VHH binders against o26223. Designs and how they scored, part 253

Target 1, 191 residues: o26223
Amino acid sequence: MKLLWTSQHIKVTVHIDGKVSKMDVLEAIKTRRSIRKYQDREVPEELIDKILDAAMCGPSAVDERPWHFIVVRNREMLEKIPEVHPYGAMVKDAPVAIIVCCDSSLEKIPGFWVQDCSIASQNILLAAHSLGLGAVWTGVYPLEDRVEGIRRLFSIPEHVIPFSVIPLGYPAENPGTRDLFDPDRIHLEKW
Below, E stands for the ipSAE of ESMFold2; O stands for the ipSAE of OpenDDE; V2 stands for 0.75 times the mean of E and O plus 0.25 times the DockQ between their complexes.

## First folded at step 16 (VHH)

Design Q29 (framework vhh_vobarilizumab_d1)
Fold by ESMFold2-Fast, scan of step 16:
Structure Q29 (fold): chain B 191 residues (1-191), chain A 121 residues (1-121)
Amino acid sequence: as target 1 above (191 residues)
Amino acid sequence: EVQLVESGGGLVQPGGSLRLSCAASGFTFYNYDMAWYRQAPGKGRELVAYISSGGYTDYADSVKGRFTISRDNAKNTLYLQMNSLRPEDTAVYYCARGPHESYIDYSFDYWGQGTLVTVSS
């Protein structure tokens, strides 16, 4: 990272990869949408590295950080994912996919790895969105057929559990922002 | 090898002061949350003071305003400044390392062996 000072306004500007992010965190959370159509464009390795760095920065139960990631760019392998994941058809059209996995040998407290891998998966989606990419979380765990299909396809060891498959690329669709605020779900002081 | 070594305990009169130190080694100290716990004879373990990697501090009501937790990341050392000591502060004081960015209850994965603080005339 590179820090710049301005003379007219006492201000520090942080540049990451020569760009200042224009999207604040609330905007990113509120405007992120599942993207299932991708441009025929390669995603630079540097952007994948940034996304995975962000994925690993989430909280985890007892800081166990049980996640491992498989980055899939091989077209033949991407084309095989729909054979073991019935709702993964869009993956074959993506330039890259990330498989979020739990290494059970890193688990310190039973069952919380699911929340940990959920947080990592959401961070991948938010980071991708902030970098101008689109992504979608396709669920694997706890559906046993998908877990075993993905394990077999990617030679994942028995002690490692595939959690989610997240294809990503430059978006070829632009769905609108959702309005999901529901004040009936907010209780002041008591239920 | 993770090690936490407490020092600075001893006998002090009511109203006195002590500063406890915890020397940490075997891990990247500045990245971890740290805490002081105490255990008095016949009582359970009590959280005394907590400090996050980012410098957020939290104190038990019983010590708030009297105790100050601090850290020196360059020296890999945690401190507890104890002022206006009372007989009920008599306990073994333990240094503890907390997981970074845990979203579960306060949890600690390493503890020191403790240092005895006795407040008595």
Scores: ipSAE 0.008, ipTM 0.112, lowest interface PAE 12.0, mean pLDDT 84

Design Q3 (framework vhh_vobarilizumab_d1)
Fold by ESMFold2-Fast, scan of step 16:
Structure Q3 (fold): chain B 191 residues (1-191), chain A 121 residues (1-121)
Amino acid sequence: as target 1 above (191 residues)
Amino acid sequence: EVQLVESGGGLVQPGGSLRLSCAASGFTFSNYYMAWYRQAPGKGRELVAYISSGGYTDYADSVKGRFTISRDNAKNTLYLQMNSLRPEDTAVYYCARGPHESYIDYSFDYWGQGTLVTVSS
């Protein structure tokens, strides 16, 4: 029996010697689902810190790492997001949301910040899932009305571009498993 | 092959009720977000309601409190219970299979032929 730290830093006992109920990378990728319904339960700051650490570890074009993150826990602010994001209704019920932004002053190669912020967004989703949380990527860029709505709402400066809004929390839904493997999309040696 | 077959439409008086059904086949129904869309004469297609695989629901403001979306995963069937119907609800209603992992949520894919709902005296 070994003592383990949960994603909440709570010590637990292991019932399987040498193995823990930890998700490996492939399992995390394959079982992650968009979660839009959350428990009315606080997400510890330590878990948000781990998620953001993972977000910043993604590859970046010419290592420009242009991402900045806004962590939103204020209920009044979360409730206003659906007013500027038509498909963000679930955000009002989330305990926290992360807004992924690009600081264009950090851009070293034009246009690749979109891929950099996509990588950061996906890492947030995978990290949240691995820690027992659920999250969903709600798209902002390149939709000008959403970009300007989010910018106005969170006082984001003109040189910073809001890319995605990711509400997260302990999941109150369980979508189940998917099988999306399509061998017709794989070509050997040539097209 | 994905197939969605809508039923339950018809003529109803203002204030009346209808229950729409959508029979799904050709995919693992329980794994997908499902939605009801409608298209009124002379208007664009609009999202009415959606339901996640886990049962999370959301509604257009125009139907909130009057319509209820539900699903029966054992029967591969999606439902829309429509109460307090208004002339403005007159439309062809489409069952749609959603991109459950859409990060943009502009629209759901629709695969059905639709069912006509007419609210008129």
Scores: ipSAE 0.386, ipTM 0.688, lowest interface PAE 1.6, mean pLDDT 86

Design Q30 (framework vhh_vobarilizumab_d1)
Fold by ESMFold2-Fast, scan of step 16:
Order: C-alpha cells, then sequence, then structure tokens
Structure Q30 (fold): chain B 191 residues (1-191), chain A 121 residues (1-121)
C-alpha cells in the first residue's frame, strides 16, 4: 500500500480586479514572509476591505471580538510612526498601514484580548499574502513606550490599546520560503 | 553547517574609511536577512546596519550617512562600508543572519566571531 502521504490542500479562490488567483491554504501559510520593501503603488480600498473582513473572522475568547482597526494612508502620519517605533522604519515607505487595537470595554474575559488581537494580526498577514500583497507585523504591545507613542500619535482613547502596526503594499522583495518542520518538538501521548 | 566569517577590521585614523566583509556558507545566503552589529568594551551589542533579502536597509542613527550596508548574493558576502570613522566607532563588529519572522524587533540566529575595528584617538 501507499507509504507516502498524499496531502489534501484547501484551495482559496480570490477575485482581484476581475483576475482569479488560486492559493492552497497550506501554501499560503508556508510561503507568507515578512515584507519590508514596497512598490510605489497604491493598494485599492477593496483589498483593504477584504483583509479587514478576514481579520474579524478569527476565533475570539467567548466571542468578545475586542478588535478595532485604524487604516493609515496619510503619508505625513506614516512618516511619524518610526519616531515612536524604533523597528518600524519601513512604515514610512509603505502605501498603507493597519493599526490593530483592542477596545477594552468589549473585553468579557480579562487578558484574552492579547490572543484575539494576535489572531487578527496573523489573519491580516495571511489575507494580504493571498491577495498578492506583502506585510509585516511590527510589535507594539506590551512595550509601554510604543503603546503610548502610538496612542498619542493617532489620538487613541485610554480604554483602547494599540497592539500592532502592520504596513502593507505590493512587495518589492521576494524572500525565499521556509521549512521549519522540527519533529523533535512533537510529543505523542505525553511529554 | 552555518558559518559567518568577518574580515577587514584593523587600525584606522579618525576620518578614515574601512570596508568590512562577511563570508557566509552553509545556507542559501540570498534567502536571509543580514545585519552588522557592534560591541564596544563594557557595552551590549547594538545594531549598526540591516539589509533584507530584497535590499531594504535600516541604520542606527549614529551611523546614518557614514556607513553603507550591501550584499553580493552571487559571492555569498555581506559588506559594511565605513566612512568618516570616529573614535566612538571602535568596537568588535559582528555579522549576523536573520531575522526569519520576528514580530518584534530584528532577531538573529547565527553570528560570526567578529572583527576588531580600532579608530585611533
Amino acid sequence: as target 1 above (191 residues)
Amino acid sequence: EVQLVESGGGLVQPGGSLRLSCAASGFTFGNYDMAWYRQAPGKGRELVAYISSGGYTDYADSVKGRFTISRDNAKNTLYLQMNSLRPEDTAVYYCARGPHESYIDYSFDYWGQGTLVTVSS
């Protein structure tokens, strides 16, 4: 009988500007890379809407869905982000950035908003990749200086916590794929 | 087996120039982000310059306009061109490989042994 596994892949069909792209879900997960260099080309609003729809579809602790999103396209504002985020220099050259936030007033179980916003951030990265865009997650929470810097810069109220800044654009770099599978990290039945 | 070997360090007068090289082997060089770090006596390692696989560059404020990072993927070599050197640039300079996928700051998994740069006072 067959000794080698035949992988079954879930395929996602995406319609972009009348064009059809087809990407296996496992392929999307395995080929997504952090992109820090972008083409001088605007990202259509339709694609941002699709990305944000995907961001809100993640699981959430007791379905609290505490996420809010700020979409930043203003060049002056993008250029100020590196002043409060030391590893966000690429943001100034991105056509758009999404700031993932937690509205603490929506929190039903203390502390789980971090996982909720992490899920939303990863969904943004995967959705962007599936749509032919590149993105990178630049960490904000729990670094207090970055949290307060971003809050002040974007007039974010005290009950809302900025979690991540994700610049997006058409990629101007193509990093190679990763193969990070490590069987030593898998334990059957017990540690 | 991943190896990073720095060269080009030495003694130079203030205002002088020096070019560092890092020879990489044991991995597909062009697929990785690379960086130069430095460590002066009594200090932690600090990022000097970063270059992504696609050529995005980032620099410490202290070296902007004076240092240039570049790479030659065909030769598996990373470079740091250092101009207008100052006594404060005296340090051991390290080549680093990374990051793969860090959602906070740059992260590196392999480092060279370093090359000493001394800028005479």
Scores: ipSAE 0.573, ipTM 0.785, lowest interface PAE 1.2, mean pLDDT 88

Design Q31 (framework vhh_vobarilizumab_d1; at its last look DockQ between E and O 0.40; V2 from the best seeds 0.40)
Fold by OpenDDE, look of step 17:
Structure Q31 (fold): chain B 191 residues (1-191), chain A 121 residues (1-121)
Amino acid sequence: as target 1 above (191 residues)
Amino acid sequence: EVQLVESGGGLVQPGGSLRLSCAASGFTFSNNDMAWYRQAPGKGRELVAYISSGGYTDYADSVKGRFTISRDNAKNTLYLQMNSLRPEDTAVYYCARGPHESYIDYSFDYWGQGTLVTVSS
């Protein structure tokens, strides 16, 4: 069975063998949407591996690469995440979630870890989309209650900071496409 | 100009039903998340129901199972079906426009004028 998901301007094809139609970088960026509804279908480990590989390919400050990833498939744990993450309601319906964390002990220049983890998180989203999956970035940091909630739930060490929770699955919604280009935000040579 | 115009409010007995509508204009409705808020007398405004551009929905615990948020993108209209209404549901209900995309809690930048829902015997 071939899975074809078509939105207004987005077409994602997933083959039965797990192969996905080629999507170029710009297409992935432009057509990616937050997906909060998922099919009752498991995500192959191979896809998660590719996503995590992509997550680690982004730049980081002085190549500090402070990121860690918790891959969560346990149904009970997925169902507990919304209890400490109000914006994470959809996580309970996802077959898998990735928690992006920062190991502060790996940070070489203070403060840049937020950018590093953001890049990793975005790469997860783009990779997921390019592979025919849907995902959504649910912010954890810098909200202390969520940071601590996720920390406790997953026994994350004090020096490690949970940054984002990203549920993933085969999409069961169609957000469509949008145009967010704003020429007024472009300045030539000077402000 | 962005406009949100609520309608459908009124007086209803406990256990009754109402259907609210919000007519949206001045933006690409289909691209935006939408929500219903309500504000009871003497209380703060609270989220009632949320619907993403893709159709994902979320509800306040107090209305879960009783209220249903939906949208018709072709009509640029947001709906709130309210069943099994209770006196505590009495409030001004507001339609709100959300973002195209967000990784944090629901944020809204435009609100309607509201429609009054009164649940009383």
Scores: ipSAE 0.354, ipTM 0.719, lowest interface PAE 1.3, mean pLDDT 90
Fold by ESMFold2, look of step 17:
Structure Q31 (fold): chain B 191 residues (1-191), chain A 121 residues (1-121)
Amino acid sequence: as target 1 above (191 residues)
Amino acid sequence: EVQLVESGGGLVQPGGSLRLSCAASGFTFSNNDMAWYRQAPGKGRELVAYISSGGYTDYADSVKGRFTISRDNAKNTLYLQMNSLRPEDTAVYYCARGPHESYIDYSFDYWGQGTLVTVSS
């Protein structure tokens, strides 16, 4: 049995069913794939909001939360990204991209921001997948030419470091699930 | 068992054309990204052309405008049409399968045995 939300001021739960996620977390992790071809279909702002909310839910070193996000929908800007990102050719065909950045003035402990922004980037991929979108992480940091190219293109100040560019959209391809489990990578008690 | 079998290599004069085929089996071809790589004598493998499951393509700069990658998902076959061939295109050409989960470059996890292309006067 399902009960529809009747008001933004009231939450209703079903004793047996309650609020349910569209996709189980382990399923999302196991089935998420890099998607590089997108439908000619706009991504609603509401979905981008949900994705960025999820991105900010990750842990960070001493809760420093150094991340900032640039949401890019402008066609001309998306088409320029491949000029500075050799692996970002698919970005020109995406309806939207998210640039994950570190604001170094928010660092509380130097050097952990890479882990912090990696967590946010992976959360973006999983959230997009759970919402029926496809995305791919195209690496920027620590490749100096990509970092400076993206910084120049989006007028990013020197104390802010572009970390990744993540194009996303409704998928126009369907790569299958991979079986990547490797028991030789597992060590019990010691190496 | 995943298998990729290349064919169509041979000796071709400069300026000539050749069409490579790769017969794929043991996986859902239509769900996978595919690529052609090549390896010249004494060199490492290099990407030639990439095609995603949905038809997005990318090419090495050295072959843009001369080579065309394509796929026939109904026949589980990958193709490479090579036109305006040059002596520097001489190499063993490999078919590759990969879901491309790398965040810095393309990646592939299965390779064929290769087919030799020789471009010589």
Scores: ipSAE 0.436, ipTM 0.674, lowest interface PAE 1.5, mean pLDDT 88
Fold by ESMFold2-Fast, scan of step 16:
Structure Q31 (fold): chain B 191 residues (1-191), chain A 121 residues (1-121)
Amino acid sequence: as target 1 above (191 residues)
Amino acid sequence: EVQLVESGGGLVQPGGSLRLSCAASGFTFSNNDMAWYRQAPGKGRELVAYISSGGYTDYADSVKGRFTISRDNAKNTLYLQMNSLRPEDTAVYYCARGPHESYIDYSFDYWGQGTLVTVSS
């Protein structure tokens, strides 16, 4: 596999080796589960790049695309996340985590950045799953203590809001399938 | 029909041990996250221990190192091994079932009737 990558107008050709899990979109959506147990294996940078590329392709209100991402691989930093996030215990055992942030200076319409960052977070989960990885969305915004804890820990400036922390790794668990289709939630023509 | 039936509660001296069991039926146990909650008289319900379908575990700070949650998927049974029990562990203990995709906490949709644990000299 050959991928053309551009950064600061520099083109880099990356040869991507190996077999990728082939999952159609509906299968990916229906079989994605929160994964909190990871193998002791590094996640290649190339897979993180693919996940972040997919994250940035979601729709956003007036196309403001306010999302920024912090990629955390430093073990000492990952181990500190549970101190400021009560449901982030699994992060200390993950090889990598992505912090989804909103840069409020990019906001064009008030309040819709929450949906924008939600879309980016879900795209990270789906992209990770499609690539054979497991991930979980651990919520930060709008819980003030978590927002401030994460901001302090990662030196995030005041105009940037941490939204979610998403640890990723090769899965060491398989929770199985969910059957959630409920026809009573579908209304034809009117409520 | 989802059923969760707790057992193993009782009276125990401080420093003692108890093993709680939860027999599950009416759903595919192996596909579901499970938890133990407790509620002391006049207090709110609190999470004690969590176990995912794949065996990831998480514990309340008050019980870390003393309690161990485990599951036997072949027997559709959830366990809580409680060691070094303290008077403040006195509560009704509830088994809870989730398949949940909460992005904020651990959320569960069914609870059992509970089993009483009393730690007293």
Scores: ipSAE 0.659, ipTM 0.829, lowest interface PAE 1.0, mean pLDDT 89
ESMFold2 (binder alone), look of step 17: mean pLDDT 82; pTM 0.823

Design Q32 (framework vhh_vobarilizumab_d1)
Fold by ESMFold2-Fast, scan of step 16:
Structure Q32 (fold): chain B 191 residues (1-191), chain A 121 residues (1-121)
Amino acid sequence: as target 1 above (191 residues)
Amino acid sequence: EVQLVESGGGLVQPGGSLRLSCAASGFTFSNFDMAWYRQAPGKGRELVAYISSGGYTDYADSVKGRFTISRDNAKNTLYLQMNSLRPEDTAVYYCARGPHESYIDYSFDYWGQGTLVTVSS
């Protein structure tokens, strides 16, 4: 189902706090780090809209685009996430979290929704970073206890699968970047 | 090569305190998440405390309010301040290096040899 609201019309400007983002794609990919500490500062709805637009722009198997997203700002709900996700303690301190879900009724080819939701999750992380925010992917699927815990907490229907919980906010930590390039993992012409 | 060397373990009375240290070398310490975990005789390894490269901390419920994890990036050293120790805290304590970018949990790829903490009685 499609709901009519202005948030579906993402603004074309990339102005954030009066500044234009100048981070190129390669820089964004290489400098993005998981952020688990956030400032006590709200994230504007306009930035969430831009992030979700980016999430939906990834490639999708047979273009099935099975994602649905839950945006959680309610403090009581955020505080309950660690009860069903053992590595989600930081979520209670985040101003907002996005839950990436798969609507299995939209699935056209078995199993590829996992890749589709992975791509959407990574696009959320990259878009957040490019906009001056920090985020972390906390995995839900395929761990059944986490899947059922999140489903119960957010009244998610049986045919919808919660895939990841991504808290985000203005970063209150600044981890360094890692040099992870390993030429031994590159094989020329054959294994 | 990656090296993690724990120190500070020993015998202590219930209610006492110990400070464990882990000296790290062979990698850029400030870029990695670090953890303390423990193993009691006949038990599996248990995560005790976690600290991200940027200083986010997380603790096992059994030690919350009693233990404090910290790091000194200039000295390439990880610490665990252990207060109000209980007989149940008796274990070999291991320093671990973990990937910052795990999307499922706090996974670890290198461990030290451990330091024994014995809480008497």
Scores: ipSAE 0.657, ipTM 0.814, lowest interface PAE 1.0, mean pLDDT 89

Design Q33 (framework vhh_vobarilizumab_d1)
Fold by ESMFold2-Fast, scan of step 16:
Structure Q33 (fold): chain B 191 residues (1-191), chain A 121 residues (1-121)
Amino acid sequence: as target 1 above (191 residues)
Amino acid sequence: EVQLVESGGGLVQPGGSLRLSCAASGFTFSNWDMAWYRQAPGKGRELVAYISSGGYTDYADSVKGRFTISRDNAKNTLYLQMNSLRPEDTAVYYCARGPHESYIDYSFDYWGQGTLVTVSS
């Protein structure tokens, strides 16, 4: 049996650059797209603060919250990221990037920090979208060459693991919306 | 049914040009990232050029400045303009459809049958 289903919308109003935008949570989740082209325009510190506040509000295993964040605005440093991340070419053209890290000394239960940092990374993407910004998650962990490259570039201690690099800015591209709902992946009561 | 059909390959002399086309059908082309890959004899597939649904482009260092990837969403067609061709560009060229939201690298789920490009004097 194929399930016919329509998403329930929860409406929220968000202020973007002093303008009011209306976006429900389900709409925000469904319309967020990876953005790899940015306007040559700085992102205000206040918006970065809001994004990082949202990132830290995600659930984590036994509430360990092992995440740390590096905010990179220095163009010389942004331009060096593609040298250690082969699919991060767009980072050098971004006004800012956030590096999501795990501080292993904050781990309360081994191994769940990957899920914790994934949740933080997705919250960054969604928060950026809600504020009128575009972002993309570029993967670092578990690729050891990228982990060590980013560690050396940003002087990250050995007990801290760089997880993702997320460039963000005002979008200079407008990709279409996705329709990915697949009722064949939904099983009622049992597999 | 997703289909990708490449055309435009052929024999060309060093320094020459070719334009490859990829006709896409069976999906909403404008909503997908697209790429050109190539495979030379005895080698694995390698990324040549990438274009996102929004128009972001990326290129392999070996082709940067010589090749241009583009798309025509109204015609559901992907292009690769190849200039200043070299013997080492000899390969079968594949167009590929990519999921938008890969967080690791450019990832692809469908490929065409390929078109042969031979650069030889």
Scores: ipSAE 0.581, ipTM 0.780, lowest interface PAE 1.2, mean pLDDT 88

Design Q34 (framework vhh_vobarilizumab_d1; at its last fold request DockQ between E and O 0.41; V2 from the best seeds 0.58)
Fold by ESMFold2-Fast, scan of step 16:
Structure Q34 (fold): chain B 191 residues (1-191), chain A 121 residues (1-121)
Amino acid sequence: as target 1 above (191 residues)
Amino acid sequence: EVQLVESGGGLVQPGGSLRLSCAASGFTFSNDDMAWYRQAPGKGRELVAYISSGGYTDYADSVKGRFTISRDNAKNTLYLQMNSLRPEDTAVYYCARGPHESYIDYSFDYWGQGTLVTVSS
């Protein structure tokens, strides 16, 4: 069955064969916004599974795929995140948050795990948006106090590095889209 | 053309209250994130309060419990209700608008001209 879906002001069409048009994907990328206010409504486990599947499908340096994910639904734990993350106050009102982590034992080339975990974080945001959810990336690494705080709260071992905290929920706000195309940043053939 | 016009500043005694307003035009106010910043004499500019398009609010620790940010989308106006004012709240207060996509903090690129708040006896 054909599903017509709108978030903000974009339409997405998904066919029964799982096929999505190229323009729908581009528009989804352009209309995704950080969402910090959520409905008082649980996110189904099936949607979280789809989001995490998408997160793991990104490219990584030498295919090291160093990411691990903590899914937090416990209200008490979500309410403690703002104590260690100064810009994470919205997390206490989210039904769920995903903590993106790097398992350093999976690292095959030094330093590229940051790019790998950035890719996974953006895929979470895009996948959430595509499923009618809102999310926001709240940065942890490389800010030492946030890294240490999150590690302590979630009993994260020393060889694992918390990278980002991403609260998710059904959106209770609808921010406008951004028009950021700047041709002065495009250089043809040479700088 | 984005326009932000602050008003409501003035001289107030310690423990007093003051309400700042910011009249916005040139963008769809209801869709944008808004903030209040301040700059004290001889200091850098700092975030005071943040409000998202849907009403999520966040505050600097120094003003939490004393200041309230709010918005009236029908009037395209942002407010800052300031209670229990202290001499250290003396500053020029600036209205700012998003949207932003910072993943570490709140960042804004459009600012008003500011309104002066002086808290002294």
Scores: ipSAE 0.726, ipTM 0.850, lowest interface PAE 0.8, mean pLDDT 89
Fold by ESMFold2, look of step 17:
Structure Q34 (fold): chain B 191 residues (1-191), chain A 121 residues (1-121)
Amino acid sequence: as target 1 above (191 residues)
Amino acid sequence: EVQLVESGGGLVQPGGSLRLSCAASGFTFSNDDMAWYRQAPGKGRELVAYISSGGYTDYADSVKGRFTISRDNAKNTLYLQMNSLRPEDTAVYYCARGPHESYIDYSFDYWGQGTLVTVSS
């Protein structure tokens, strides 16, 4: 895509309104990769809103929708995440991270919140990718040291369970598509 | 067919330096994440250093500030610069390719043959 720059008739923000997202869902699923290097570029609040909207569109056990999201932009907080999350070192370099949490007071069926929050987390990754962002899911639950570390760092109450930390930003790397289809995983009619 | 061939190992005194190389073929090197692992006698393999396709790096605590992972995409080669070597760094060092996704720790699907690094007291 060509980007035209002109000083004539410039809007307050660089923004194309009314356009439909053009990435096919199968393309998004096949081409999404874990991105751990980001441009020094802020992510507009509009894009975070769209991502969280997508996160909340997923199904949940008996429609319990137990998820809560903490949006982290503060540099000091982002830089502290690696101190309690060994796999989250790249979070310090991200312009923003989303912490996916379960509010256990919203559970209708005990224990299904893990599936619920997994659905929300994957939707965040796909929505970010469709919007031209890169992200990576860094697992928190069920690793107890990570759960407690993140809960303490963000003052998360005891009835709320941090599930994942997802840093995101405009990508500074572009890994290619891979052929991961394995027909040996497919069983017709029975095992 | 994926091939990873390590070189540059050897015997070195404490405080010395070595540079390991890994020649890669059979895949698009610039698209893949890469790592160095090591295995001391009687121990499991442990991650030493990780580098993403775009140059994000991460290191084991035991080597931070002493080791530097780098890549030369034009030569399809991964490097590990090892400085201030200690006897505890003695191990077989493996180059690893990680094209697959993981959400809890780094994951790799192919390792080379290894190159021995011995740091004598």
Scores: ipSAE 0.575, ipTM 0.800, lowest interface PAE 1.2, mean pLDDT 89
Fold by OpenDDE, fold request of step 18:
Structure Q34 (fold): chain B 191 residues (1-191), chain A 121 residues (1-121)
Amino acid sequence: as target 1 above (191 residues)
Amino acid sequence: EVQLVESGGGLVQPGGSLRLSCAASGFTFSNDDMAWYRQAPGKGRELVAYISSGGYTDYADSVKGRFTISRDNAKNTLYLQMNSLRPEDTAVYYCARGPHESYIDYSFDYWGQGTLVTVSS
C-alpha cells in the first residue's frame, strides 16, 4: 500500500523496498518539520548509525568535537524522560531517542560547546528527515532542572552536560509547511 | 491581525460536558500549534491541552481522559471537548497560538480573550 502522502511538497516516497530515496540537502532543510507523533514502528539500527554519523560530521570549535550521544531504546527509560523533561512528553511514544551531550573535558577552548552540540543536534534532525524519519529537538540545556533531571536519569557524569533530547520515529503527523524566508533579516554590507 | 475568539463557555453541573471553540483568523492556522489554557480564580494560568499543527496532542494530568483537544484546519477552529467536568475545572479558558518549530517548550505568542467555564451544582 503506497501511502501517497500527497502533501504538496514533501514527497516522502517511502519505497516499500526499503530504499529510502535520498533527498538533497536543501530539500531536507526546507521541508524538515518537528515531528512529535510517531508510528508504532521500530527504527532500524542502520538508520540510527547514519544519523549519528551525520551528527559527528559537523564542525566544532578548533575541531574539539565534544559531543557524546546516548541512544535510548529502552521503553522504561523513554517513559521516564518526560518526568524530568516537561517538553519531552512525546519521548514516551518514540521508538528511540538520542540524547546529545557535551563532554567538557574535550573542550579545547571554553564556551563553544553549545554551538558544537547545536550543530550536532541539527544534523540529527536533518539526517532523520532525509531518511524518512521524524524528530524533534527538545531542549535540555540551559534549563537547570532538565539538565539535572536527565543527568540523574542516565547517570551522566558531572563533567558531561546533557544538551538536547531528540526523539525519533516514523512520522505519524503531518505538520503544515511554511516559507520562513524573511528578506528583512538580510543586511547587505552593513546593518 | 491575529484573532482568537473563544466560545462555548457557560455554567454546567458537575459531571457535565462542554465543548469550547476557538475561531482563529489573521494567520495560517494549519501551520501553528494551538493550545488551551485556563486560569482559575486566584490561580495562575495553566496549560490544559496542546495540539501541534500535525495533530500531536498533550494534556495536563488533571484533564487527561476527560478533555480532548482537536482542530479543524479547514474551518480555522480549535476545539476543547470537556467531559466529566469538576468544580475545580472552573476557570476562564483561553485559546493560544504558538509556533510549531520550537525546541525549548510549548510557546505561545497570542491569546484569546477567554471564555468562562463554571462548574457548579
Scores: ipSAE 0.728, ipTM 0.871, lowest interface PAE 0.6, mean pLDDT 92
ESMFold2 (binder alone), look of step 17: mean pLDDT 82; pTM 0.821
OpenDDE, look of step 17: ipSAE 0.614; ipTM 0.827
ESMFold2, fold request of step 18: ipSAE 0.522, 0.546, 0.440; ipTM 0.761, 0.787, 0.705
ESMFold2 (binder alone), fold request of step 18: mean pLDDT 82, 82, 82; pTM 0.826, 0.827, 0.827
OpenDDE, fold request of step 18: ipSAE 0.589, 0.604; ipTM 0.819, 0.822

